VH-VL binders against Urease accessory protein UreE (ureE). Designs and how they scored, part 33

Target 1, 153 residues: Urease accessory protein UreE (ureE), of Acetivibrio thermocellus (a3dgf7)
Amino acid sequence: MIVERVLYNIKDIDLEKLEVDFVDIEWYEVQKKILRKLSSNGIEVGIRNSNGEALKEGDVLWQEGNKVLVVRIPYCDCIVLKPQNMYEMGKTCYEMGNRHAPLFIDGDELMTPYDEPLMQALIKCGLSPYKKSCKLTTPLGGNLHGYSHSHSH
Short names: E, the ipSAE of ESMFold2; O, the ipSAE of OpenDDE; V2, 0.75 times the mean of E and O plus 0.25 times the DockQ between their complexes.

## First folded at step 21 (VH-VL; framework fv_narsoplimab)

Design g4x (from f1x with heavy chain S112Y; at its last look DockQ between E and O 0.68; V2 from the best seeds 0.56)
Fold by OpenDDE, look of step 21:
Structure g4x (fold): chain C 153 residues (1-153), chain A 123 residues (1-123), chain B 106 residues (1-106)
Amino acid sequence: as target 1 above (153 residues)
Amino acid sequence: QVTLKESGPVLVKPTETLTLTCTVSGFSLRNAYYGVSWIRQPPGKALEWLAHIYYNDEKYYRTSLKSRLTISKDTSKNQVVLTMTNMDPVDTATYYCARIYTDYSEYAYFDYWGQGTLVTVSS
Amino acid sequence: QPVLTQPPSLSVSPGQTASITCSGEKLGDKYAYWYQQKPGQSPVLVMYQDYKRPSGIPERFSGSNSGNTATLTISGTQAMDEADYYCQAWDSSTWVFGGGTKLTVL
């Protein structure tokens, strides 16, 4: 199976009527031009991203009837910060940026892939990071490189 | 509308096998976002997860009861079945089936529950 | 064999704030979920992913999770909030419930 475009995002429709199959796309793979993946059901999927837009959680890559193939960004261990004010927000962004850490946002929380040295560095800067399993779906800045990650399911 | 309904015997003798059926509606058992679990609750006691089945037929069991439990599904009938062998009075409880919103990770919660069925184990 | 520990009971007066804790090893690194169960009824999801409220759950319900403790907070507690509350987490393909907390509204 080769898919070349996102049809729609599953958040936009009634999920209850669908038969959903997932393809896991890592947070650092969402902008790759070519991907070879296996779906949760074992279907080989070739993804060609020609428009340069990043894949998003819930993107439907294929549909036949009520069967859909959906992008899933797996959970990973993250450093999470919840700034209490604008000063902390700025400081967090500054510190993470200076270290070229990929930065993601979810609501009022900032996230980056877990890295012990980074964790300690942030603490030393007077911030209050904590570890949490999370999805890195909304980038705010930083470098998206190919990391090796292990996931527990 | 999502619904789950438990059915089966309400009285079981010790050493016999309990078979419960969960009939679901409003969603597909082929949807990867969902799974179905069985959870029981002895009278006046806490909830206890028993078994889970994913859309791809992966199965998980409570470790202490694994040898006694079997979960299966028939997607065409929208049914999930739980069997529990060698029933004992201590297994007397309300048995629930519940839908899980899950992505094979920690993001898994029970968003819809059946009404539950009280199963009494007595000679 | 993961264990989630809850206080067995909690009493609050109407209008006061109830805080129900759930403690477990490394729970702060996992998502916590909360269920409300009234007598003779099935459990109802009241909190998911630590602090997110399902549709229909009043804003007076809030949640947090840090360290090894998740907390369900009910501000301005009402008589209708009297129920058993269970925390839940996932660990190594196992779903774990706390022992439950009976919340009494005096």
Scores: ipSAE 0.371, ipTM 0.797, lowest interface PAE 1.6, mean pLDDT 91
Fold by ESMFold2, look of step 21:
Structure g4x (fold): chain C 153 residues (1-153), chain A 123 residues (1-123), chain B 106 residues (1-106)
Amino acid sequence: as target 1 above (153 residues)
Amino acid sequence: QVTLKESGPVLVKPTETLTLTCTVSGFSLRNAYYGVSWIRQPPGKALEWLAHIYYNDEKYYRTSLKSRLTISKDTSKNQVVLTMTNMDPVDTATYYCARIYTDYSEYAYFDYWGQGTLVTVSS
Amino acid sequence: QPVLTQPPSLSVSPGQTASITCSGEKLGDKYAYWYQQKPGQSPVLVMYQDYKRPSGIPERFSGSNSGNTATLTISGTQAMDEADYYCQAWDSSTWVFGGGTKLTVL
């Protein structure tokens, strides 16, 4: 199938009685103009995201009756840091920003795709980063265009 | 309203095969966010996960019991069925079915539980 | 099967803080989940993905997960919080529950 726009997001509806299929969109692909994917049920999906707005976790790309196709952002290896005060928050954002690391946030946690040099740099700064498999869904910042792949090791 | 209901209660003899049916309502078994799991609890003891099944028929079993367990579903009947062969008195427990929420097959948790059904294995 | 270790019991007075621990090798690299089970009842999810509170769970319930230990914390503990508490995580082709902690509110 070919899809050209986001219809709505599952956060705005009761999806429990729907028949749901996933299409996996990597965090670094959410602003790509053209994507070719297989859904979790094996359906071929062409995505034409011509306006370049970021696809989001839970976006519904297609619906027929009770059947929906939903964007899922897969888990990947991440550096996670839980700032204990404003100094740590500022220091972490500064160090990640200097390296142009994409920043994500969930609750009290700052997250970025795993990168061994960055991990070591944060440890050297006296911060307490750790590695965890995370779903990178909420950017702290704007531009994800231009990233090719997860920064896993 | 999400509900899960186990069949039973049941008395079985040692070596017999246990069959339990979980009837679900309030959500679709064809929904990729959801699955159904079986968990048991011997009297006065901890919870023990047995098996679960996802919307696409992917199935997982507790490793130590895998040769004895089969999980299946009938989406048209809103039912998930567990069978467990060669029952023994140590298998006496309350058996629960629970809904799994997951947005990836390995990262799941049990957000709704049935009331449980007592399975007694005695001679 | 991999083991998640919980203390078998914990006693606390009303109004005090209860901290229930769940220990496992590199548990902080995984997500921890917590269930409450009152006598004669089915388990109820009270914490997911380490620290997220399901709808309807009071704010006095909180969670953390770091290193080898996840912790469920109940502040201002009330008599109604008396229950068994189980942690749960994924490990090596299985879903693992801890052994449970019986919380007694005296």
Scores: ipSAE 0.664, ipTM 0.829, lowest interface PAE 1.0, mean pLDDT 88
ESMFold2 (binder alone), look of step 21: mean pLDDT 91; pTM 0.929

Design g5x (from f1x with light chain S92Y; at its last look DockQ between E and O 0.61; V2 from the best seeds 0.49)
Fold by OpenDDE, look of step 21:
Structure g5x (fold): chain C 153 residues (1-153), chain A 123 residues (1-123), chain B 106 residues (1-106)
Amino acid sequence: as target 1 above (153 residues)
Amino acid sequence: QVTLKESGPVLVKPTETLTLTCTVSGFSLRNAYYGVSWIRQPPGKALEWLAHIYYNDEKYYRTSLKSRLTISKDTSKNQVVLTMTNMDPVDTATYYCARIYTDYSEYAYFDSWGQGTLVTVSS
Amino acid sequence: QPVLTQPPSLSVSPGQTASITCSGEKLGDKYAYWYQQKPGQSPVLVMYQDYKRPSGIPERFSGSNSGNTATLTISGTQAMDEADYYCQAWDYSTWVFGGGTKLTVL
């Protein structure tokens, strides 16, 4: 199966009547031009992203009847910070940026993939990071690393 | 509307096998967002997860009861079945089937529950 | 094998704040979920992913999770909030419930 475009995002429809199959796309893969993946049901999927837009959680890549193939960004271990004020927000962004950490945002929380040295560095900077499993879906800045990430089970 | 309904015997003798059926409606058992679990609750006691079945037929069991439990599904009938062997009075409980919102991540929570069925194990 | 520990009971007066804790090893690294169960009824999801409220759950319900403890907070507790509350976590192959907390509104 080769898919070349996003049809729509599943968040926009009622998914109760659908038969959903997932393709796991890592946070660092969402902007790749070509991906070869296996769906949750074991279907080989070739993804060609020619428009340069990043894939998003919930993007439907294929549909036949009520069957859909949906992008899933898997959870990973993250460093999470919740700035209490604008100063902390700025400081967090500055510190993460200086370390070229990929930065993501969800509501009032800032997130980056877990890295023990980074964790300690942020603490030393007077910040209050904590570890949490999360989805890195909304980039705010930083470098997206092409590293392989293993999920801890 | 999402519904789950438990059905099966309400009285089981010791050493016999319990078979419960969960009939679901309002969603597909082929939807990867969802799975179905069985959870029981002895009278006046806490909830206890027993078994889970994913949309792709992956199955998980409570470790302490794994040898006694079997979960299966028939997607065409919208049914999930739990069997539990060698029933004992201690297994007397309200048995629930519940839908899990799950994507193989920590989104795994029970968003819809059946009414439950009380199963009494007595000679 | 993971164990979630809750206080067995908690009493509050109407209008006061109830805080129900759920403790588990490294629970702060995972999401906590909360269920409300009234007598003779099935459990109802009242909190997911630590602090998110399902549709229909009043704003007086809030949640947090830090360290090894998740907390369900009910501000301005009402008589209708009297129920058993269960925390829950997921660990890939296991779903775990706490022992439950009976909340009494005096």
Scores: ipSAE 0.268, ipTM 0.766, lowest interface PAE 1.9, mean pLDDT 90
Fold by ESMFold2, look of step 21:
Structure g5x (fold): chain C 153 residues (1-153), chain A 123 residues (1-123), chain B 106 residues (1-106)
Amino acid sequence: as target 1 above (153 residues)
Amino acid sequence: QVTLKESGPVLVKPTETLTLTCTVSGFSLRNAYYGVSWIRQPPGKALEWLAHIYYNDEKYYRTSLKSRLTISKDTSKNQVVLTMTNMDPVDTATYYCARIYTDYSEYAYFDSWGQGTLVTVSS
Amino acid sequence: QPVLTQPPSLSVSPGQTASITCSGEKLGDKYAYWYQQKPGQSPVLVMYQDYKRPSGIPERFSGSNSGNTATLTISGTQAMDEADYYCQAWDYSTWVFGGGTKLTVL
């Protein structure tokens, strides 16, 4: 199938009685203009994301009756930090920014894809990073819509 | 209104095979966010996970009991069935079926539970 | 199988804070989940993914998970919070429950 827009997000509806299928969109793919994917049930999916808006966890891309196709952001290995104060927040963002690491946030946790040199650097700074498998859904660092055609910037 | 209801209660003789049916309503067994699991609790003891089944018929079993357990579903009847062979008095417990919420199996949790059914293996 | 260890019981006075621990090797590298079970009732999910509350769970319930220990904290504990509490985590190939903690509110 070909999908050209997000219809709505599952946060806005009662999904209980729906027949749900997933399409996996990696965190670094959410702003790509064109994607070709295979759903969890094996359906071929072409995604035309021409406006460049980031696809989000739970976005419904297609619906026919009670059947929906939903975006799922896979878990990946991450470095995670819980900054205890503003100094740790600033230091973490500084170290991440200096290395051009993508930053994500969930609650009080800062997250970035796992990188051993970065892990070592954060430990040497006296911060308390740990490794955890996370879903990277909420970027810290503003809107990249207009100039992002990939996950590297 | 999500409900899960276990069949029973059941009195079973040692060495017999237990069959329990979980009838579900209020959600679709064809919904990739959900699965169904079986958990048991011996009298006065902790919860013990047994097995679960996903929408796509993917199945997982507690390793120590895998040779004795079979889980299956009939989506048209809204039913999930657990079979446990070679029952012993130590298997006397309340057996629960529970809905799993999961978008990935490693991050699953049990968000709705049945009322439980007592399975007694005669002494 | 790796074991999740909980204290078997904990008593608190109404209005006090109850802290129920769940210990397992490197548990902070995983997600912890918590269930409440009142006598004669089925378990109810009260915390997921370490610190997230399901809808309908009072905000006096909170959670944390780091190092080897996950903690369910109930502030302003009420008589209705008296129950058994179980932690749960994924451990490679299985879902593992802790032994349970009986919380008594006296």
Scores: ipSAE 0.628, ipTM 0.815, lowest interface PAE 1.1, mean pLDDT 88
ESMFold2 (binder alone), look of step 21: mean pLDDT 92; pTM 0.930

Design g6x (from f1x with light chain K52R; at its last look DockQ between E and O 0.02; V2 from the best seeds 0.00; counts 0 for: pae O 4.1 > 2, placed apart)
Fold by ESMFold2, look of step 21:
Structure g6x (fold): chain C 153 residues (1-153), chain A 123 residues (1-123), chain B 106 residues (1-106)
Amino acid sequence: as target 1 above (153 residues)
Amino acid sequence: QVTLKESGPVLVKPTETLTLTCTVSGFSLRNAYYGVSWIRQPPGKALEWLAHIYYNDEKYYRTSLKSRLTISKDTSKNQVVLTMTNMDPVDTATYYCARIYTDYSEYAYFDSWGQGTLVTVSS
Amino acid sequence: QPVLTQPPSLSVSPGQTASITCSGEKLGDKYAYWYQQKPGQSPVLVMYQDYRRPSGIPERFSGSNSGNTATLTISGTQAMDEADYYCQAWDSSTWVFGGGTKLTVL
């Protein structure tokens, strides 16, 4: 099928009685204008994101009756850091910015895709980063178009 | 409103096969966010996970019991069925079905539980 | 064989803070979940993915998970919080429950 716009997000509705199928969109693909995917139920999906707005976790791309196709952003390996004060927040953002690392936030935790050199740099700064599998859904600042597919690994 | 209700025999003899049915309402078994699990609790003891099934029929079993368990679903009847062979008095427990919320199998959790049914295996 | 270890019991006075621990090898690399079970009742989810509260769970419940230990913390503990508490994680091969902690509010 070909879908050309986001219809709504599951946050806006009660999804429990819907028949839900997923299409996986990587965090670095959310602003791509053309995507060709296979849904979790095996349906071919062409996505024409013509307005260039980022696809979000839970976006509904297609609906027929009570059947919906929903965007899911997969978990990936991440560096996670909980800054203990404003100095640590600033230092973390500085180190990530110097490396053009994409930055995400959830509560009081900062997250970025796992990168061993960055992990070591944060440790050497006396910060306490750790590795965990996370969904990268809420950017802190930033234009994501500049990231390559290879950063996902 | 989400409900899960366990049904099946409350008394079984040793060596018999137990069949439990979980009837669900308030959500679709064709919803990729949800699955159904069976958990038991022997009297005065901790919770023990047994098996679970996802919308796409992917199934998982507790390793120590895998040879005795089968899980299946009938989406049109809103039912999930657990079969446990060769029952023994040690299997006396309250059996729960619970709804799993997940968008990936390893990040799943039980967000709604049935009332449970006590199954007694005669000595 | 995955194992999650909890203290079998914990007693606190009303208004005090209860901290229930759950220990397992590299548990901080996984997500921890917590269930409350009152006598004669089914379990109820009170914490998911380490520190997230389900709707309807009071703000006095909080959670953390790092290293080998996850902790469920109840501040301002009330008599209604008296229950068994189970931690849980998903291992690559099974769901794993802790042995449970009986919280008594004197």
Scores: ipSAE 0.667, ipTM 0.824, lowest interface PAE 0.9, mean pLDDT 88
Fold by OpenDDE, look of step 21:
Structure g6x (fold): chain C 153 residues (1-153), chain A 123 residues (1-123), chain B 106 residues (1-106)
Amino acid sequence: as target 1 above (153 residues)
Amino acid sequence: QVTLKESGPVLVKPTETLTLTCTVSGFSLRNAYYGVSWIRQPPGKALEWLAHIYYNDEKYYRTSLKSRLTISKDTSKNQVVLTMTNMDPVDTATYYCARIYTDYSEYAYFDSWGQGTLVTVSS
Amino acid sequence: QPVLTQPPSLSVSPGQTASITCSGEKLGDKYAYWYQQKPGQSPVLVMYQDYRRPSGIPERFSGSNSGNTATLTISGTQAMDEADYYCQAWDSSTWVFGGGTKLTVL
């Protein structure tokens, strides 16, 4: 199966009427040009990004009748911070930015992929990060680089 | 406004070492979104990538010229330096420094270029 | 050692469509980027990620890809579009340029 476009996002419709198969896309794969994946039901899926836009959680890549193939961003280990005020928010963003960490947001929590040195650095800065399994779905700026590059935090 | 400016000798003798400096402004060499590359273009010929340096000082070189190339940076001076040893007339070219944008989507393109400097290798 | 292949030259009449191709074995998996270079000037980015047009680039410029071939298309070609065009890709910490295509507007 080859898919080249997002049909719609499943979050916008009633899920009870659909038979859903998921394809897991890592947070750092959402904008890759070509992906070769295996769906949850064991279907081989080739994904071509035809416009450079990022895949999103819930994106439907294929539909036949009530059957749909849906993008799922899997959980990963994350550093999570919950700023208690605007000062902490600013400080967190500043510290994360200075260390070139990719930054994501979910509600009132800021998240980045887990990295032990980064975790310790944030603690030393007086912040209160904690480790949690999270979905990195909503980027909040930050210094993003190619995954193949080595990163120092 | 982003600017890159090449500076260095315009005439080099064969076997000598070329040293070029790229002075940047409008962005920081510490910015993880960006790196700086050197690219040359012989008269009437195609662009040729030479070397690249990332914000974290990772360096990459054209394989065929790796033994002759060294790239470095001084972030405090906003400068990137390229040295090329054992210059030959075949190395005569316009040398550009350019800023590259990169992200987790493997974007790797040169969004800003210097004006270039013509380096002639002649006895 | 990756190689990107472009036609060395292309001629088009004003108002016609110019299509410049760039072929490479890995281009099916990697994004292509395009640069315009006019005589005596530095290259200018005109297309990134195969399809995306930078700010300031006219809408008559478009990009596409099929298999291992990327294509830069200029619709309604104008005299000012006469230039050398280079495709570029990145793979395994190596930046590669095509041989360039000289576009002549007749």
Scores: ipSAE 0.023, ipTM 0.668, lowest interface PAE 4.1, mean pLDDT 90
ESMFold2 (binder alone), look of step 21: mean pLDDT 91; pTM 0.926

## First folded at step 22 (VH-VL; framework fv_narsoplimab)

Design i1 (from g3x with heavy chain V36M S62R; at its last look DockQ between E and O 0.84; V2 from the best seeds 0.65)
Fold by OpenDDE, look of step 22:
Structure i1 (fold): chain C 153 residues (1-153), chain A 123 residues (1-123), chain B 106 residues (1-106)
Amino acid sequence: as target 1 above (153 residues)
Amino acid sequence: QVTLKESGPVLVKPTETLTLTCTVSGFSLRNAYYAMSWIRQPPGKALEWLAHIYYNDEKYYRTSLKSRLTISKDTSKNQVVLTMTNMDPVDTATYYCARIYTDYSEYAYFDSWGQGTLVTVSS
Amino acid sequence: QPVLTQPPSLSVSPGQTASITCSGEKLGDKYAYWYQQKPGQSPVLVMYQDYKRPSGIPERFSGSNSGNTATLTISGTQAMDEADYYCQAWDSSTWVFGGGTKLTVL
């Protein structure tokens, strides 16, 4: 199966009517032009992203009747920070930026892929990070870096 | 509308096998966003997770009861089945069928519950 | 074997804030879920992934999770909030429920 465009996002329709198969796209793969993946049902999927727009959680890449193939950004181990004030927010952004860590946001939490040295560095900076499995879906600043990371699910 | 309905015997003798069926409607068991689970609650006691099955038929069981439990599903019938062998009076409980909202991970939640069925184990 | 510990009971007056705690080893590193169960009824999800509120759940319900403790907070508690509350988390291939907290609204 080769898909070349996003049809729509699943959040915009009634999920209960669908038979959904997932294709896992890592947070660092969402902007790749070519991907070869295996769906959760074991279907080989070639993704050609020609428009250059990042794939998003819930993007439907294929549909036949009520059967759909949907982008899933899997959970991964993350460093998570919840700034308590604007100072901590700024400090967190500064420290992560200074270390070229990809930064994501979800509500009032900031997160980045887990990295033990980074975790320790943030602690040493007086921040209070914690480890949690999260979806890295919303990059802060809108730019994703092409990093290769080792992480657990 | 999503509905879950438990069915099966309400009385089981000790050492016999319990077979419960959960019939679902309003969604498809082929939807990867969902998994199905069985949870029980002894009278006046806490909830206890038993097993769950993903849309791709991957299964998980409570460790202490794994040897006694089997979970399965028939997507064509919209049914999930739980079997529990060697029933004992201590297994007397309300048994719930529940739908899990999931993305194929443990970071999921039970978003819909059946009404539950009380199963009494007695001679 | 993994255990989530909840206080067996909690009483609050109408309009006061109720805080139901759930303690477990490194629970803050996991997601906590909360369910409300009224007598003779099935559990209802009231909080997922620590602080996320399902549709239909009043805004007076909130959640947090850090360290070893997850907390379900009900501000402006109402009589209708009287129920058993169960926390839940994933631990080593097992879904674990807390022992439940009976919330009484006096």
Scores: ipSAE 0.514, ipTM 0.832, lowest interface PAE 1.0, mean pLDDT 92
Fold by ESMFold2, look of step 22:
Parts: sequence; C-alpha cells; structure tokens
Structure i1 (fold): chain C 153 residues (1-153), chain A 123 residues (1-123), chain B 106 residues (1-106)
Amino acid sequence: as target 1 above (153 residues)
Amino acid sequence: QVTLKESGPVLVKPTETLTLTCTVSGFSLRNAYYAMSWIRQPPGKALEWLAHIYYNDEKYYRTSLKSRLTISKDTSKNQVVLTMTNMDPVDTATYYCARIYTDYSEYAYFDSWGQGTLVTVSS
Amino acid sequence: QPVLTQPPSLSVSPGQTASITCSGEKLGDKYAYWYQQKPGQSPVLVMYQDYKRPSGIPERFSGSNSGNTATLTISGTQAMDEADYYCQAWDSSTWVFGGGTKLTVL
C-alpha cells in the first residue's frame, strides 16, 4: 500500500473499537521523505513524506471502515535527566548541544538517545543522568532531520 | 464502555480441570494496542499473574505454572479462555480477566479489570 | 522472578500525606505501575510509567521511581483512599506484583 498523508491522529478519536495495525517508525525516521515498511500484520507500506513533516506517534496513515494503520514510535535506550535547577538545565542543554545530541522532553525530564560518551560527560559535570528505555516523541526544539543515526543505537 | 466479565465454575474438585471464560465488550480483540491476561489472588494474598495473549495470538505463561495453563481467544465471540489442569486446594483464589494496554510488552500495564470470580477447590 | 517489596501496612490521618514504597533491584531502570484495590473490588490503575495519572485519578496521587525504589504518594489523604495498593513492574516476558500495602485512614 502507498500512503501520502496523515489522515488524523488517534488523540482526536476513541480508538478502542477500531481494528488497529501498527507501522513502526523510528524517532530518527519521522522526517524521511520515503519510507518502506512492514506493518505488524505483515502488510507492505510505502510512505511518501515529500514535504518532510514529522510523522507523530498515533498518526493514522490509512483507514477502511473500522480498520486503521497507526504510526508507532518504538522505545529505545535513552539518557534521562531531571534538572534540579536552572544551572543544571543550562549545563545539560549546553553539553547535549555541544555534542549535537537531539533533545526531547516529557514533563520535567530531558531525554536523548543513549550515547556512552555523553553519559560519562554528564556524570563528570556532576549531573545525575540515568539510562532508561523511552519513547522519543516530543522534541524540545529544532529539526531532527540533520542528526546522525549512530546516536540512536 | 469497556467491560470484562469472567464466567466459569465456582467450585472445583481436586485434580479437575478449570476452564474460565472472559467475555469482553467495548473494544476490539483485533486492536494491536490491547492484549488480554489472567491474574489470580488467593484470599488475603497478593496478585499473581498467570498468562497473557496478544492480538496476534502470541502467548506467555507464568513459568511455575506453564505445564498446567492454556490461554486462547476467539475474536469472533469476544472471548478469552483460560484452562488450568490438575486443580489443587492451593489454587483457591479470585481469578481476574484484565486488559493490557501495550504497543510493546515491557511498557504494558493492566488498564481494565473484570470483577473477578472466586474459584474454590475442595474435596 | 524479581521481588518487589512493599510495607504490609501504613496508617495515616485524614489530610495527611501517605507515601507507599515499592523496592526492587534497579527498579528505577524500569517503569513502575500502581493499582488500588478496595475491599471486595477489583484493582484499578492509579499510576502508570512511574508518575503518570490515568484519566479520573485525582491530582493528589503522584508517583516517583529512582534507584531501587518507586513511591506512590497521596497528599491530602481522604477516607475513600483506604485500600490495598500494589506496585507492578515488567521483567523480561513476565509481570511481577509487589506484596501489597494496606492503607488505613484513621
């Protein structure tokens, strides 16, 4: 199947009675122009994302009756940090920015894909980062298109 | 409105096979966000997970009970079934059917529970 | 299976803050979940993924998880909060529940 646009997002509907199939889109793939995937039920899916708009968790790409195909962003290993004050917030953002790390936020937690050198650098700065598996869905800012895929693994 | 309702025998003799049926409504068993589980609770004791089944029929069982348990579903009947062989008085418990919200197993949680059914095993 | 340890009971007066702990090896590397069970009723989810409240759960419920300990905190505790509380985590391909904490509101 070929899909060219997002129809809507599951946040806007009651999804419970739908027959749902997933297509997994990695956090670093959400702005790729062309994607070829297999859905969780084994359906081949071609996605044309020519304008580079980021695919989001819960985006519905296809629907027929009560059957939908939904974007799912898989969990990955992350560095997580809860800055305790403005100095820690600034230091964290500086260290991550200096290393070109993509930044995500959930509540008062900052997240970035796991990277051992960055983990050690944050520890040496006296911050308290920890490793946890997270779903990276809400970027703090900026365009994800230019980040290296090596930081996601 | 999501409902989960357990049904089956409430009194079972030792060595008999228990069969419990959970009838679900308000959501689709073909929805990849959801899986189904059986959990039991002996009187006055903690919850104990028994088994779960995903939308695509992948099944998992508590290791210590795996040889005695079978979980299955019939999507057309909106039913999830647990069978437990060779019942013993220590298996006396309230048995719950529960819905799991998950797109991945390790981040799943039980977001809806049935009322539970008390199964008493006595001779 | 990993063990999640909870205190068996906790008593508070109405309006006080109740802090229910759940201890397990490196539990902070996982997500913790909390269920409330009132007498004669089935469990109800009150906290997921460490600190997130399901719809319909009052804001006085909050959660945290770091190191070896997850905590469910109920501020301004009310008589209706009297219940058994269970923590839960996922381990490999199975779920594990804590032993439960009986919260009594005097």
Scores: ipSAE 0.655, ipTM 0.812, lowest interface PAE 0.9, mean pLDDT 88
ESMFold2 (binder alone), look of step 22: mean pLDDT 91; pTM 0.919

